# VHH binders against Endoribonuclease YbeY (ybeY), part 2

Target 1, 156 residues: Endoribonuclease YbeY (ybeY), of Chlorobium chlorochromatii (q3are0)
Amino acid sequence: MSLELCNSTRQAIPNKRLLQAIRMVVQGEGYEIATITGVYCGNRMSQRINRDYLNHDYPTDTITFCYSEGKAIEGEFYISLDVIRCNARHFNVTFEEELLRVTIHSALHLTGMNDYLPEERVAMQAKEDYYLQLLKTQKSISPQKSTDNAIFSCNS

## First folded at step 4 (VHH)

Design s23 (from s01 with F102Y; framework vhh_brivekimig_d4)
Fold by ESMFold2-Fast, scan of step 4:
Structure s23 (fold): chain B 156 residues (1-156), chain A 126 residues (1-126)
Amino acid sequence: as target 1 above (156 residues)
Amino acid sequence: EVQLVESGGGVVQPGGSLRLSCAASGFTFSTYAMSWVRQAPGKGPEWVSSIKGSGGSTLYADSVKGRFTISRDNSKNTLYLQMNSLRPEDTALYYCARQYTYYYSSGSRYVTFDYSSQGTLVTVSS
């Protein structure tokens, strides 16, 4: 079992809250963590991933890669902290709240949830709101055990 | 280290049959969807078939539907493609690939491949 966060930027992030959010979503949706890596990066890395995989040369807030099927999740996601900061200002919310929302969004994608269609987007937003509120009240579904929960530097 | 090694290619006459095999190692095979992809001479890659990790759901390209059958044996970490009623148009390099899904921030979902075999040639000729 491995849940790891990587921050390639010099900006501090609330590591414990992000890990809590990911576990809460995965458990709440009825899944288990096999291997999840969350990468928090700047616009340059986000642009490179977007260019390499999507033939677009601009940054995006998140890209999520789902490798496995079944109950145990293997995957990774990339979140641009610069885009999160811009979105937080636009929506008049804190950086931490927007970061948690986008992290929850990425975790929901890892459970196989889609948001391509308008009705799917509404359902996704409702679950984002649900888990974000659970975090504010510090409620947990059933706790999972983890022996390899690490926060590390990218490319170290 | 993820490895996908295919076998079973060859030369066959029109109307004949071949079975391709793909041996997987270095990952938990049963939890990944797998696909067969082919590339005919002078053409781009064409997706042929996919199967869920459990084997419970299969998809086929219209060009092969009713003639090809994808299957897997998770106890042997092996993927299969049974090709029946082969046509000259089926001549191609065939490779197996490990499937994954990614999501773009605008809500777009994409299915693609992270690891693939080196390919085996299937030639249908008289």
Scores: ipSAE 0.041, ipTM 0.472, lowest interface PAE 5.0, mean pLDDT 81

Design s25 (from n1 with Y103W; framework vhh_brivekimig_d4)
Fold by ESMFold2-Fast, scan of step 4:
Order: structure tokens, then C-alpha cells, then sequence
Structure s25 (fold): chain B 156 residues (1-156), chain A 126 residues (1-126)
């Protein structure tokens, strides 16, 4: 019943697109949102969470907590914007694309997908690519009123 | 806020039976796997049993298999542990626990328990 994003940094993030991505993944995988909180933070917060829960003293791009087991998801995730920036440079993609990819990745974890085994990582990456493409396609369409019957489709 | 309140503990003789209950609130009970965890005097916590959110799958520690039965009533947000053929070694504080998992990118997943600090005491003594 609730989806909320928190940004603990001064850096602007595309809130509407991130919310759209999360809804798209959850619905696309056949789940529903009970309560999902996404937290976008800096390296220090990400390291603190890893240290407290995993005894790891290093930054990761995301850490995801799934509290539910059924189709109604209760969970939260934490994404380090500093790590996203580093990864974007490494993979030669934009900050926004990497941020959306990792947000999609976190949402897929909330649906029960793991990337523990090599086969699981391949499947996860395929789903990330699928939802990223779907999100790009949807963004090309202007909002319309339900009474607007003018349909023009022409791709060049 | 997540609340788990255990009840049903007591003093019984060896071979006796008890049924523990756990009243859950503050979360959507039916979507969580639930567990019972116990801690005997002077020992660390020991996982006892788990049940899937739907109630369809159950798991038991070898020490209680065949004697204990875990069940749940999702309409009442309540978890149960039916304990039969109790033994002195079953003496412990019993905790109701909510199970959840967490992951890190490109790594492994972890299963952990969020359980009450209250517990309910079961003493098996003759």
C-alpha cells in the first residue's frame, strides 16, 4: 500500500522515474506493493549498514531487506549514490542509467530473485536489461487524458 | 512497530504437553515465514521450527522432530507450537521469530530472525 523514497544526500535523483521503475518491476514479476522504502545514501551509510548486518567494512552499491515471503512485498533497500557514480564510470554508462539499473536490481531482489550463482546473475542481468528497455520505451509517450482519441504512431 | 507476544509457557512433567502461542502485530503476518527459537539456561539460541507464510511448508530441528508441531492462523495473526512428549532438555525460554532475508549486490543472501525480547518460559521438571 505504500512506496516511499528517501534521499539522505544533497544530490538530486529522478524520483518519479525511480518510483516508476520499482512499480514496473514489482507488477511485471507478478507481485504487489505492501510497503517498500528505498533509501538513497552516501558511502558512509552503506558501509555502516554492511558493518552492522554483514560485518563487512566496505561500500556496496545496494543492500536489500525483504521482510515478506508472499506476493505482497514488505521491504526496504539502500543504494549508495557514490558507488553508483563509480560504477557508471566503470561501465561507461550515465549516472541515471546505472541508478535505474541498481534500483531495478534491488526491486528484483524484493521479488525473490537472487544473484548468488552464476546462472542467477545471468538471469538477473537479463531482467535488469528488460526493465531498463521497457522504462525507456514508456518514457517516450506523453501523458494523455482518457478522452483523447487522437492516435498517431510513426517510428522513424 | 513490529510486536511479537508469546504465551502458553509453564511447568510440566516429562512426557507432558504444552501449546505456545504468539500474537503478531505491526506487519502483514501472512506474508512472513515464522519461526520458534529457544534459549536454554546458560546456552545460546537454538532454532526449533519454521513455517512458510502460507502454512504449506514446515521445518523442524532434529531434536524436536516428531514431537513438536508448528502451525499458524493467518486470520488471527497467531503462530502456534504444539509440544508433545516434553523432555527436561526442552526447558528454555521460547521466542516467536519473524524470518527475513537480505542481500548485497553480486554477493550472497542471508536469512535471519527478528524475535521478541519477552519469550515464554517452559520448564520440564519432575
Amino acid sequence: as target 1 above (156 residues)
Amino acid sequence: EVQLVESGGGVVQPGGSLRLSCAASGFTFSTYAMSWVRQAPGKGPEWVSSIKGSGGSTLYADSVKGRFTISRDNSKNTLYLQMNSLRPEDTALYYCARQYTFWYSGGSRYVTFDYSSQGTLVTVSS
Scores: ipSAE 0.065, ipTM 0.474, lowest interface PAE 4.2, mean pLDDT 80

Design s26 (from s01 with Y103F; framework vhh_brivekimig_d4)
Fold by ESMFold2-Fast, scan of step 4:
Structure s26 (fold): chain B 156 residues (1-156), chain A 126 residues (1-126)
Amino acid sequence: as target 1 above (156 residues)
Amino acid sequence: EVQLVESGGGVVQPGGSLRLSCAASGFTFSTYAMSWVRQAPGKGPEWVSSIKGSGGSTLYADSVKGRFTISRDNSKNTLYLQMNSLRPEDTALYYCARQYTFFYSSGSRYVTFDYSSQGTLVTVSS
């Protein structure tokens, strides 16, 4: 079992809350974590991934890769912190709230949830709201095992 | 840059064995499900075997069950295919492949299959 976050930017992120959010979503949806890597990056890396996989030459807020088909999830996601900050400003929410929402969204995709159709978007938004609310009511445990869930370098 | 380099092919007589290797680089190997796909002369591609990223689950085509074993060494970023009891109909170019699904922020869902264009040739003949 491995759940790891990688931050390739100079921006601070609430890593324990992000890990908590991912675990909460995966377990709440009836799945297990085999290997999940969450990569928090800038527009440059987001643009490269978008170009490499979708042939689009612009940054996006998130791209999620799901490698497993069963209950034990293997996958990764990429989130652009610059896009998150821009979205937080426009939606008049905190950076942390927008970051948690997009992280929850990515974790829901890892469970196989789609949001292509309008009905699917409504369902996913409801799940995002549900898990965000759960996070607001749950306390963090401190100190946590830092070696088990450390943020590491994203260099190749 | 994603690289998949196959090796281990060759000429072997019926009933013989070969072990194929695929050296992967440019991505987090352990998080990708991996597959072997083959293409016989004049035929389309045929899926042979798959293994989950963790190595815990394997699948095989009926034509190779009991004869082939897929495995991986995530510490070496290497995928293997142990081929036993080889038959003339196993003659093909063998490709190492990644299989994954991704979701774009717009909600689009895609299943992709990345593999090497080179492959490794396996010939089973006297």
Scores: ipSAE 0.017, ipTM 0.395, lowest interface PAE 6.7, mean pLDDT 79

Design s27 (from n1 with Y103H; framework vhh_brivekimig_d4)
Fold by ESMFold2-Fast, scan of step 4:
Structure s27 (fold): chain B 156 residues (1-156), chain A 126 residues (1-126)
Amino acid sequence: as target 1 above (156 residues)
Amino acid sequence: EVQLVESGGGVVQPGGSLRLSCAASGFTFSTYAMSWVRQAPGKGPEWVSSIKGSGGSTLYADSVKGRFTISRDNSKNTLYLQMNSLRPEDTALYYCARQYTFHYSGGSRYVTFDYSSQGTLVTVSS
């Protein structure tokens, strides 16, 4: 059993809440954690990863790697904090709320849930809303504050 | 700049052993799954083995299971392939690769390999 988060940026993230969200999704969907590594990275790293895969010169909010096919999950995900900040502004939500949503989304991918088709995206969004609401209603300690208020363009 | 430099190839007789190394630089090595891919003369590329970023999980092609062992040293940014009980059909150019099997938000699933080096030649003579 291993669940670890790596933050390669200088931006503060709410580690405890993110771990809680991942455990909640995996358990709620009927899976177990064998080994999950979540990597929170900057725009340059996310853009580099995306460029290496697709030859696209733009960042993405999350990329999820699945190594297992059974009920014990082995996998990794990479989330761009800069893209999360841009999305939070665009959707008029807090940075923490968008970060939790995308982390939940990544965990759902690790359970085998897809969002390639329009109907799959609707189902995924419903699950995101469900777990985000569950997380909100459970006891939590004070989250870590983000100290990064840098101006971030949604096109960069 | 992503760089992958393979070494350790050579000429061996059937039943012999070789250890391949791959020195990686220009990226955070420990956050990527790594693979070995080979290409025999006149054939297309064949995936040989993969190892998770953490080193905890390994996968092998059926043709090499029980004979080859993949490992990594994240403190040295180095990937290894220990090849035992070598056969003439293992003759190939061996490449170190960053493996991708991924999903992205609102996108498709992909499997790909990022390798841009010359590889290292393994020749198993009869």
Scores: ipSAE 0.017, ipTM 0.339, lowest interface PAE 5.9, mean pLDDT 79

Design s29 (from n1 with Y104W; framework vhh_brivekimig_d4)
Fold by ESMFold2-Fast, scan of step 4:
Structure s29 (fold): chain B 156 residues (1-156), chain A 126 residues (1-126)
Amino acid sequence: as target 1 above (156 residues)
Amino acid sequence: EVQLVESGGGVVQPGGSLRLSCAASGFTFSTYAMSWVRQAPGKGPEWVSSIKGSGGSTLYADSVKGRFTISRDNSKNTLYLQMNSLRPEDTALYYCARQYTFYWSGGSRYVTFDYSSQGTLVTVSS
């Protein structure tokens, strides 16, 4: 089992809350973590990945790659902190709330949820709201044993 | 640039066997699920089999399950398809494909097969 977060920026992110959110989504949807890597990056890395893999030449808030079949998830996601900051201002929410929402969204994609159809978007938004609310109602839980490697600096 | 080069096709009699190979370059092979896709004469593409990046987890179309085995050697950047008990219905151009699901914020999703235009021809006839 490996859940790792990488922050290639100088922007602070709430490591513990992000890990909690990912575990909550994966477990809540009935899946297990085999290997998940979340990469928090700037617009240049996001734009390059979007360009190289989706043939889009602009940054996006998240791109998720799911490699696994079955209940043990292998995958990775890339989140642009610059886009998150922009979106937070647009939606009039905090940076942390928008970051948690997009992290939850990426984790839901790793469980196989799609959002390309209108009904799928409604379902995904409902799940995002559900897990965000669950995170807001759960205060700091007693320190648990974690085998996860902590957030580390990384370069693309 | 992504390159996928298939080989190993040929002509076999029903009940025969063939092993297809795909040499991959231009991307980190071990991080991508790989697939075999075939296209029979006059028909659209049909997914045959997939294997995850690390190996071990495999999926097969019902039409080939129990007869075909997908495998990979990440040290050689090579994908394989062992085809046993071949049938005339297996006659097709076989393509090696890089399979991945992209999720994009805002409701865009892409499941795609990035494969070569070359393929390798498998003909099963008596």
Scores: ipSAE 0.014, ipTM 0.330, lowest interface PAE 7.3, mean pLDDT 79

Design s30 (from s01 with Y104F; framework vhh_brivekimig_d4)
Fold by ESMFold2-Fast, scan of step 4:
Structure s30 (fold): chain B 156 residues (1-156), chain A 126 residues (1-126)
Amino acid sequence: as target 1 above (156 residues)
Amino acid sequence: EVQLVESGGGVVQPGGSLRLSCAASGFTFSTYAMSWVRQAPGKGPEWVSSIKGSGGSTLYADSVKGRFTISRDNSKNTLYLQMNSLRPEDTALYYCARQYTFYFSSGSRYVTFDYSSQGTLVTVSS
């Protein structure tokens, strides 16, 4: 029922494409949205989360919190735009492509998909490729619900 | 605001029983797995028991299996821990905790807890 993106940075992000990607993954995997919040942040925020939860002081590309157990998803994810830019350069892909891939990956985790075992990692990567390719071949569609266009600034 | 309030602690003799309660508010209680965690004097936190949001699946630490029973009433937003055959080594502050999982892009999955800061004291002594 609520899908919101928050950008705590001064960097532009493709809001409508990100919302489309999340809905596509959730729907494609047979789930529904109760409450999903995606937070796009810088290294400072991602390092604080790593320090607080893992006792590791380094940035990561994404951290996903899955709160619900059923078909109606409650959760949130945090994506470091600075790490996405670094990874895009390393993998020789566009910033937007890497951002969409990591957003899709986070949404797949919200559906309960794991990637611990080698076979699970291969399966998740295949799903990432599938949804990313699907997004490349489809036109942007106007939102139907009033909250479908929701995007907000994160306050510190 | 997420709030967890524990109650039911006290002083009991070895072999006695107590029932702890945790009143939850500020979130959809039935969709979260819940846990009990305890901390004995001078020791680190020890996970005691967990229950799925539906109430259909429970897990127990080996030290309490057969003696403790975790349950929940989703209509009342309340978590319970029935403690039987209490032993001196069960003496601890008991915390109600909201359980959640988190993932990293690298494939790391972690189960962790939002703890109440108050806890409830259980003392087992003759």
Scores: ipSAE 0.015, ipTM 0.374, lowest interface PAE 6.9, mean pLDDT 79

Design s31 (from n1 with Y104H; framework vhh_brivekimig_d4)
Fold by ESMFold2-Fast, scan of step 4:
Order: structure tokens, then sequence, then C-alpha cells
Structure s31 (fold): chain B 156 residues (1-156), chain A 126 residues (1-126)
């Protein structure tokens, strides 16, 4: 089992909360973590991935790759911190709240949820809200485990 | 590093049989749907068959239905294609492929296949 986060930017991110969010979503949806890598990056990396896979030449908030079909998830996601910051201002929420929401969204995609149809988007948003609420209620009892031991630098 | 190594190809007479194998490594084999795709000389790739990670369900192209059987052995990380009643039009390079799904925030979902450039050649001729 491996869950690791990579931050290629100079922006601070709440590593413990992000790891908690990913575990909460995966386990809450009845899945297990085989190998999940979350990459937090800038607009340039997001644009490159969009160009390579979707033929889009603009940054987006998240891009998720799910490699597995069974209960044990193998996958990765890419989140643009610059887009998160813009979205947080637009929705009048904190950077951390928007970042957690998009991380939850990416984790939900890894469990096989899609948001192609309007009703699927509604279901996805409801799950995002559900897990965000769970995270808020658990802040005072933060995990006592050394969950950050697998975090690495993206720079190579 | 994902590796898929096909074997079992050869030359066979019409009506003959061959069994292809694909040895997989670098990922958790049992959690992935696997497929066989083939490419005849001068033609684009053609999907042949797929099998769910658990082995519980299979799909076949109409051109091979009733003649080919896809199976897997998750304990050996190996995918198989049993080919019976072979025809000259089955002549192709055969590739095994791993399926993955790509998502983005706009709600789009794409199914993509990773397959080896190696392949295994099947020639059906008299």
Amino acid sequence: as target 1 above (156 residues)
Amino acid sequence: EVQLVESGGGVVQPGGSLRLSCAASGFTFSTYAMSWVRQAPGKGPEWVSSIKGSGGSTLYADSVKGRFTISRDNSKNTLYLQMNSLRPEDTALYYCARQYTFYHSGGSRYVTFDYSSQGTLVTVSS
C-alpha cells in the first residue's frame, strides 16, 4: 500500500489534512489504497497534461487517472494550486477548503464515480459536501499517526 | 514500470488453433480489465476481446465470437487467448492491453489502452 503527495510548487499545502481526506473518501466508498499519488502543481504542468491527453491548451483544477478496476485503487491525480486559489476567491471560500474539496473530488473519481451527466454532477457534489463535513468535524481529533512519512518532492 | 510481454504466435493452417499468453508486470494485475487487440498488415488496430479483472465477465468482437476464448490466471499475472478455427483473416500482430480511465474536472471520461509495441505474430496460411 502506498499513498504519497508531491508538491512541485513553493505554495504551502496541508499535507496531513489532504492525506486524511483521501483515506476518508477511499475507505468511505468501500475501496482500499494500493498506490495513489497526488501531485500538487502549477498551471504549466496542468496545461501540459491537458495538451497531452485532452488536446486542451489551458490549465484546469484537476486531472485524474484511475488505473485499477477492483477494490484496491491504483491511480494518480494532478491539482493546479493556482487554479484552486482562483476558484477559492470566486466561490468566496478559503484556499484550504477549495483544495480539500477538489482533492475529495479527485479521490471520488478514483473510486469510479463520474460526473459526465448533470445528475452525476449533483451526486458528486453531494459526496464532496459529505466528506468535507466529516473532515471539519474531525479536525480536533487529528490522526496521531506519522502519515507524512511517504511524502516526497516532485522536483527531479 | 508496466510491462506486457506476448508469446504463443506462429504459423498455422486454416482451421488450426493457437494459444497466446501475455505476461504482465509492474502493476496489480488482478485489479485491471485486460484486452486483446490485433493489427493486420496495412490496417488499423482492431479490438478482439476483453476480460474483467476478476475474470467474471468477458466480451468478444463479432468476428471472433464462438472461436476465441479469453481467460486469465491472476496468480501468475498472465492473460490468455485461446484461438480455434483460425482463418486467413485472423493473420495479425496480437497485443495484450491494459485498460485505464482518464477523468478531468469538466466531467469527461476517457477509456484508454496501454499495450506493448512487441506483440506476437499469428499467420494463418496454407
Scores: ipSAE 0.140, ipTM 0.557, lowest interface PAE 3.3, mean pLDDT 82

Design s32 (from s01 with Y104T; framework vhh_brivekimig_d4)
Fold by ESMFold2-Fast, scan of step 4:
Structure s32 (fold): chain B 156 residues (1-156), chain A 126 residues (1-126)
Amino acid sequence: as target 1 above (156 residues)
Amino acid sequence: EVQLVESGGGVVQPGGSLRLSCAASGFTFSTYAMSWVRQAPGKGPEWVSSIKGSGGSTLYADSVKGRFTISRDNSKNTLYLQMNSLRPEDTALYYCARQYTFYTSSGSRYVTFDYSSQGTLVTVSS
């Protein structure tokens, strides 16, 4: 069982809260974590991934790769912190709220939830709202050591 | 390293049967949907069949439905394709494929295949 987050930027992120959100979504949807890697990156890395896989030469807020189909999830996601910050300002929400919403969205995709059709998008947004609200009622785990602002090297 | 090793190909008469096997290693086999993809001489790749990681759900191309059966043994990390009532048009190089999907921020879903360049050759005479 492995759940790891990588931050290739100098922007601090709420690491413990992001891990909690991912576990909450996966378990809440009836799945288990085999191996999940979440990569928080800048526009350059997001643009490279978007170009390599989608033939788009611009950054996107998230790309999620699901490698498994069973109850034990193997997958990874990439989230652009620069796009998250832009979106937060546009939608008049905090950076942390937008970051948690997009992370929850990626975790829902890892459980096989689609959002291509209008009715699927409504269902996905309802689940995002549900887990975001549920997360607000939870206490932080492991207060011994703050790792929320740790800077990690991702593959360059 | 992810490895997929196909076997069981050969030459068979029309109406005959063959069973293909794929030995998988380097990943948690039971958690991946698996597929068979074939490429006939001078043509592009054609998806043949898929099976969920649990083995509980299968899909078949219309051209093989009722004749081919996909199955897996997760305890042996092995994928199978039982081919019955073979036809000359089934002649192709057959590839074992690991299936994965990715999603974009716009909600688009893409399915892709990770498979060996080797494959196993099935020739139905003529």
Scores: ipSAE 0.127, ipTM 0.549, lowest interface PAE 3.1, mean pLDDT 81

Design s34 (from n1 with Y100W; framework vhh_brivekimig_d4)
Fold by ESMFold2-Fast, scan of step 4:
Formats: C-alpha cells, sequence, structure tokens
Structure s34 (fold): chain B 156 residues (1-156), chain A 126 residues (1-126)
C-alpha cells in the first residue's frame, strides 16, 4: 500500500493533515489504498496537464486520474496551490481549508464519485462538507509532527 | 513497468474468425477495466469493446455488436477478443488498452485508454 504526496512548490503544505484527509475519505467510502500519488504543484504544471488532456490553456484547481476499478485504489491527482490560494481569498476561507476541501474532492473522485451532473455536484459537496467537519473534530488528537515523511522529490 | 503485448492477428477471408490475445504485466490486471481499440490505415483510433475488471460487464461499439466478444482471464493476466463474421472494414491494427477515468474539477468526467504502440494486424480480404 502506497500513499505519497509530492510538493513541487516552495509553498509549505500541511503534509500530515493532507494524508489524514485522504485516508479518511478512502476508508470512509469503503475503499483501500493500493497506490495513490498526490501532486501539489504550481500553475505551470496544472496548465500543462490541462492543455494535454482537455485542450485548455489555463490552470485549474485539481485534475484527478483514477486507474483502478474496484476496492483497491490506484490513481493520482494534481492540485495547483496557486489556484487554491486564489480560491481561498475569493470564498473568504483559509488556505488550509480550501486545500483540504480540494484534496477531499480529489480523493472522492478516486473512489469513483462523479460531479458531472448538478445532482452529483450536490452529493459531492455534501461529502466534502462531511469529511471537512470530521477532520476538524479529529484535529486536536492527531499528531502534528510527521514521524513518516510521505513527501518525495517529484522528479522520478 | 506496464506492458501490454497483443497477438493473434492474421489474414482471413470475409466471414472468417480470429481470436486476439493480450498479455498484461506490470500492474494488478484484475482491478482495471480493459478495452480493445483499433486503427485502420490513415484513420484515427476507434474504440471497439470494454470489459470490467471482474469481467461482469461488457460494452461494444455498434459496428461490432453481435460479431465480437470480449473476455478476460484474470488468473493468466490475459484479455481476449473473439472476432466472428469478419468484414473488410474490420481491417486494422488492434490494440489492447488499459481503461481509466479522469475527473476535472469543472464538473467533467472522462474515460480514456492507455494502449501500447505494438498492436496486432488483422487483414480481412479475399
Amino acid sequence: as target 1 above (156 residues)
Amino acid sequence: EVQLVESGGGVVQPGGSLRLSCAASGFTFSTYAMSWVRQAPGKGPEWVSSIKGSGGSTLYADSVKGRFTISRDNSKNTLYLQMNSLRPEDTALYYCARQWTFYYSGGSRYVTFDYSSQGTLVTVSS
């Protein structure tokens, strides 16, 4: 089982909290982690992925790739920290809250949850809210120090 | 490393049959939906058929429905395509493909295919 985060930016991110969020979503939805790689990047990488797959020449907050079918998840996601920071300001929430919301959103996609239709978006948003609140209630008892470093160089 | 190796192509007359095989390695085969994609000379790739990781659900392009059957043997990490009642328009390089889904935060979902460059050639001619 491998869960790894990659931060290609100079921006600090709450590694332990992000790993906790991903595990919480995957387990809460009844899935297991085979291999999940989360990549936290800047606008350049997000824009390149968006261009390569969607013919869009702009960055987006997240793009999620789910490779597996079944209960053991194989996949990866890309989150633009620059877009997250912009969104946090516009929605008047903290950077950490917006980052956790988008990370939860990406993890929900890895479980096969869609947000293509309006009713799917409502369901997705409800689950985002649910896991964010669950993380908030568990924050005080979770260690803030990382005893295991799941962040790697992103250059392999 | 992910590898997909196709075999079983050949030359057949119209109305004939062929069985294609794809040997997969480098990933947990049973957890992935698999597909067959074909490309005729001078044309773009055309999706042919898909099968769920468990083998319980299959889908076919309208052009091959009732003639082709997709199947898999997860114990052998092998995907198959049984092709019956072949027609000249079925002439193409056939690729097996690992199916995967990607999601875009703008509310979109896409299914795409990761296939090898090798393929196996099927020629239907008299």
Scores: ipSAE 0.039, ipTM 0.466, lowest interface PAE 5.3, mean pLDDT 81

Design s35 (from s01 with Y100F; framework vhh_brivekimig_d4)
Fold by ESMFold2-Fast, scan of step 4:
Structure s35 (fold): chain B 156 residues (1-156), chain A 126 residues (1-126)
Amino acid sequence: as target 1 above (156 residues)
Amino acid sequence: EVQLVESGGGVVQPGGSLRLSCAASGFTFSTYAMSWVRQAPGKGPEWVSSIKGSGGSTLYADSVKGRFTISRDNSKNTLYLQMNSLRPEDTALYYCARQFTFYYSSGSRYVTFDYSSQGTLVTVSS
C-alpha cells in the first residue's frame, strides 16, 4: 500500500491532517488504499494538467484520476492551492477547512462517487460535511503500515 | 512497468473469424476495465468494446454488436476479442487499452485510456 502527498508550492499545508482525511474517507466508504498520490500545486501545474487532458488553458480547484475500479484504490489527484484560497474567501471559511473539504471531495471521487447531477452533488456535499465533522472529533492519526509515505517534494 | 502485448491479427476472408489476445503485466489486471479500440486506414480511432474488471459487464459499438465478443481471463491477465462474421469495413489496426476515469471540479466525469498496446493489423479481404 502507498499513500503519498506532494506539495510543489511554497505554501505550508497540514500534511498529517490531509493524510488522516484521505484514510478516513477511503476506509469510511468501504475501500482500501493500493496507491494514492495527492499533489498540491499552484495554478501553473493545474493549467498544464487541464491543457494536457481537457485542452483547457486555465486552473481548476481539483482534478482526480481514478485508475482502478476495485476495492483497492489506485489513483491520484491534483489540487490548486491558489484556487482553494480564492474559494475559502468566497465561501467565508478558513483556508484549512476548504483544503480539507476539497481533499475529502477528491478522495470521494476515488471511491467512485459522482457529483454531476444535482442529487449527486447534494449527496457529495453531505459526505463532505460528514467527514469534515468526523475529522474535527479525531484526537490523532490512526496507526498506519510502514509502507505509507507522508510527503515528498515535487519537481517542475 | 505497464505492458500490453497483442497477438492474433492477420488476414481473413469476409465472413471469417479471428481471436485477438492481449497479455497484460505490471498492474493488478482484475481491478481495471479494459477496451478494444481500432483505427481503420485514413480514419480516426473508433472504440469497439469494453469490459469491467470483474468481467460482469460488457459494452459494444453498434457496428460490431452480435458479431464480436469481449472477454477476459483474470487468472492469466489476458483480454480477448472474438471477431465473427468479419466484414471488409472491420479492416483496421486493433489496440487493447486500459481504462481510467477522471473527475473535473465542475462535476464532469470522463472515461479514457492511459496505456494501449502497439496495435495489430486485421485485414478482411477476398
Scores: ipSAE 0.097, ipTM 0.547, lowest interface PAE 3.9, mean pLDDT 82

Design s36 (from n1 with Y100R; framework vhh_brivekimig_d4)
Fold by ESMFold2-Fast, scan of step 4:
Structure s36 (fold): chain B 156 residues (1-156), chain A 126 residues (1-126)
Amino acid sequence: as target 1 above (156 residues)
Amino acid sequence: EVQLVESGGGVVQPGGSLRLSCAASGFTFSTYAMSWVRQAPGKGPEWVSSIKGSGGSTLYADSVKGRFTISRDNSKNTLYLQMNSLRPEDTALYYCARQRTFYYSGGSRYVTFDYSSQGTLVTVSS
């Protein structure tokens, strides 16, 4: 069992809250964690991943890869903090709220939930709202001020 | 471990029909939206059709709408594409694919495809 986060940027992220969000989604959807790696990066890494895997030469806010079959999840996701900040401004929400929403979204994808079809997007947004609300009610007294990337190595 | 094995390709005359099958293994088939993607000689991949994991809704590219029908049998872990009124322009290598999604800046979303390297060849010729 492994759940690890990597931050290759200078931007502070609420590491404990992100881990809590991932565990909450996986458990709430009836799955287990075999190995999940979440990578928080800048636009350059996001652009490289898009180029390598999707033949696109521009950054995106998240991309999720699920490798596992069944209830024990093995996978990884990549989230661009630069895109998250732009999205937060666009949607008129805080950086932390948008970051948690996109992290929850990635975790939902790891459980096999898709959002290609309109009905799937509505269902996924409802789940995002549900878990985000649970996190707000269970907020830590002393949230993480920053993630030290010296503890976590990001291989890009 | 994830395997998608396509079959049912062949040579057919314009106006003819073919049914493609895709046998899936190594993942929980019913929880994934599935797609058919094709690649014509010398061209990039083109999305053809998608179906929800439950089978409850389908989408088609304008080029095939009304001629092709996507379906699935979750009890057999099999995806199908019924191709009617085939045209020379439908000549391509056909792949079945699992869907992935991610966001773009500005809130837009993109669908990605995780598909096998095998494919099945469909040739429409007179």
Scores: ipSAE 0.007, ipTM 0.160, lowest interface PAE 9.4, mean pLDDT 77

Design s37 (from s01 with Y100H; framework vhh_brivekimig_d4)
Fold by ESMFold2-Fast, scan of step 4:
Structure s37 (fold): chain B 156 residues (1-156), chain A 126 residues (1-126)
Amino acid sequence: as target 1 above (156 residues)
Amino acid sequence: EVQLVESGGGVVQPGGSLRLSCAASGFTFSTYAMSWVRQAPGKGPEWVSSIKGSGGSTLYADSVKGRFTISRDNSKNTLYLQMNSLRPEDTALYYCARQHTFYYSSGSRYVTFDYSSQGTLVTVSS
């Protein structure tokens, strides 16, 4: 099992809360973590990934890659902290709350949830609200303990 | 640049065995699910088997289930297909393929196979 977060920016992020959120979503949806890498980056990296993989030339809040088929998840996601900060101001919420919401959103995608259709977006938002609220109450759906998590800098 | 190089093909009699290998380079092998796909002369491609990046989960086409075994060695960036109890209808070019699924912020889901190999020929005949 491997769950790793990488922060390529100088912005502080709540590593423990982010790991908790990812585990809570994966376990809550009935999945297991095989290998998940979450990359927190700036607009330049987000725009580059969007351009290289999706032929779009603008930054986005998250891009999620799922490599597994089945209950043990292998994948990665990229979240732009600059876009998160902009979104937090726009929605009048804290940076941490918006970051947790987008991290939960990315984890839900890793479980195979789609949000392209309006009905799918409503379902996704409901699950984002559900898990975000659980985190605020400090409850967990499937308690687990692991020392195999790696948190490291993306800078050398 | 993704490179996939197969080996291990050949001619065998019905009931025989062969082991195919696929050497991968140009990407982080352990993070990708891998597949074997075959194409018989005059027919379209047929998916044979898949294995997730960690090696812990495998899937097989009904036509090969119980006869073929897919495996991988992530330390060597190599994918394998052990083929037992071969039949004339297993005659085909065999390709290894990289599989991925990705989601855009809009939620669109895509599953695709990517390979750059020439394939390896397996002929089963008496």
Scores: ipSAE 0.006, ipTM 0.235, lowest interface PAE 9.3, mean pLDDT 77

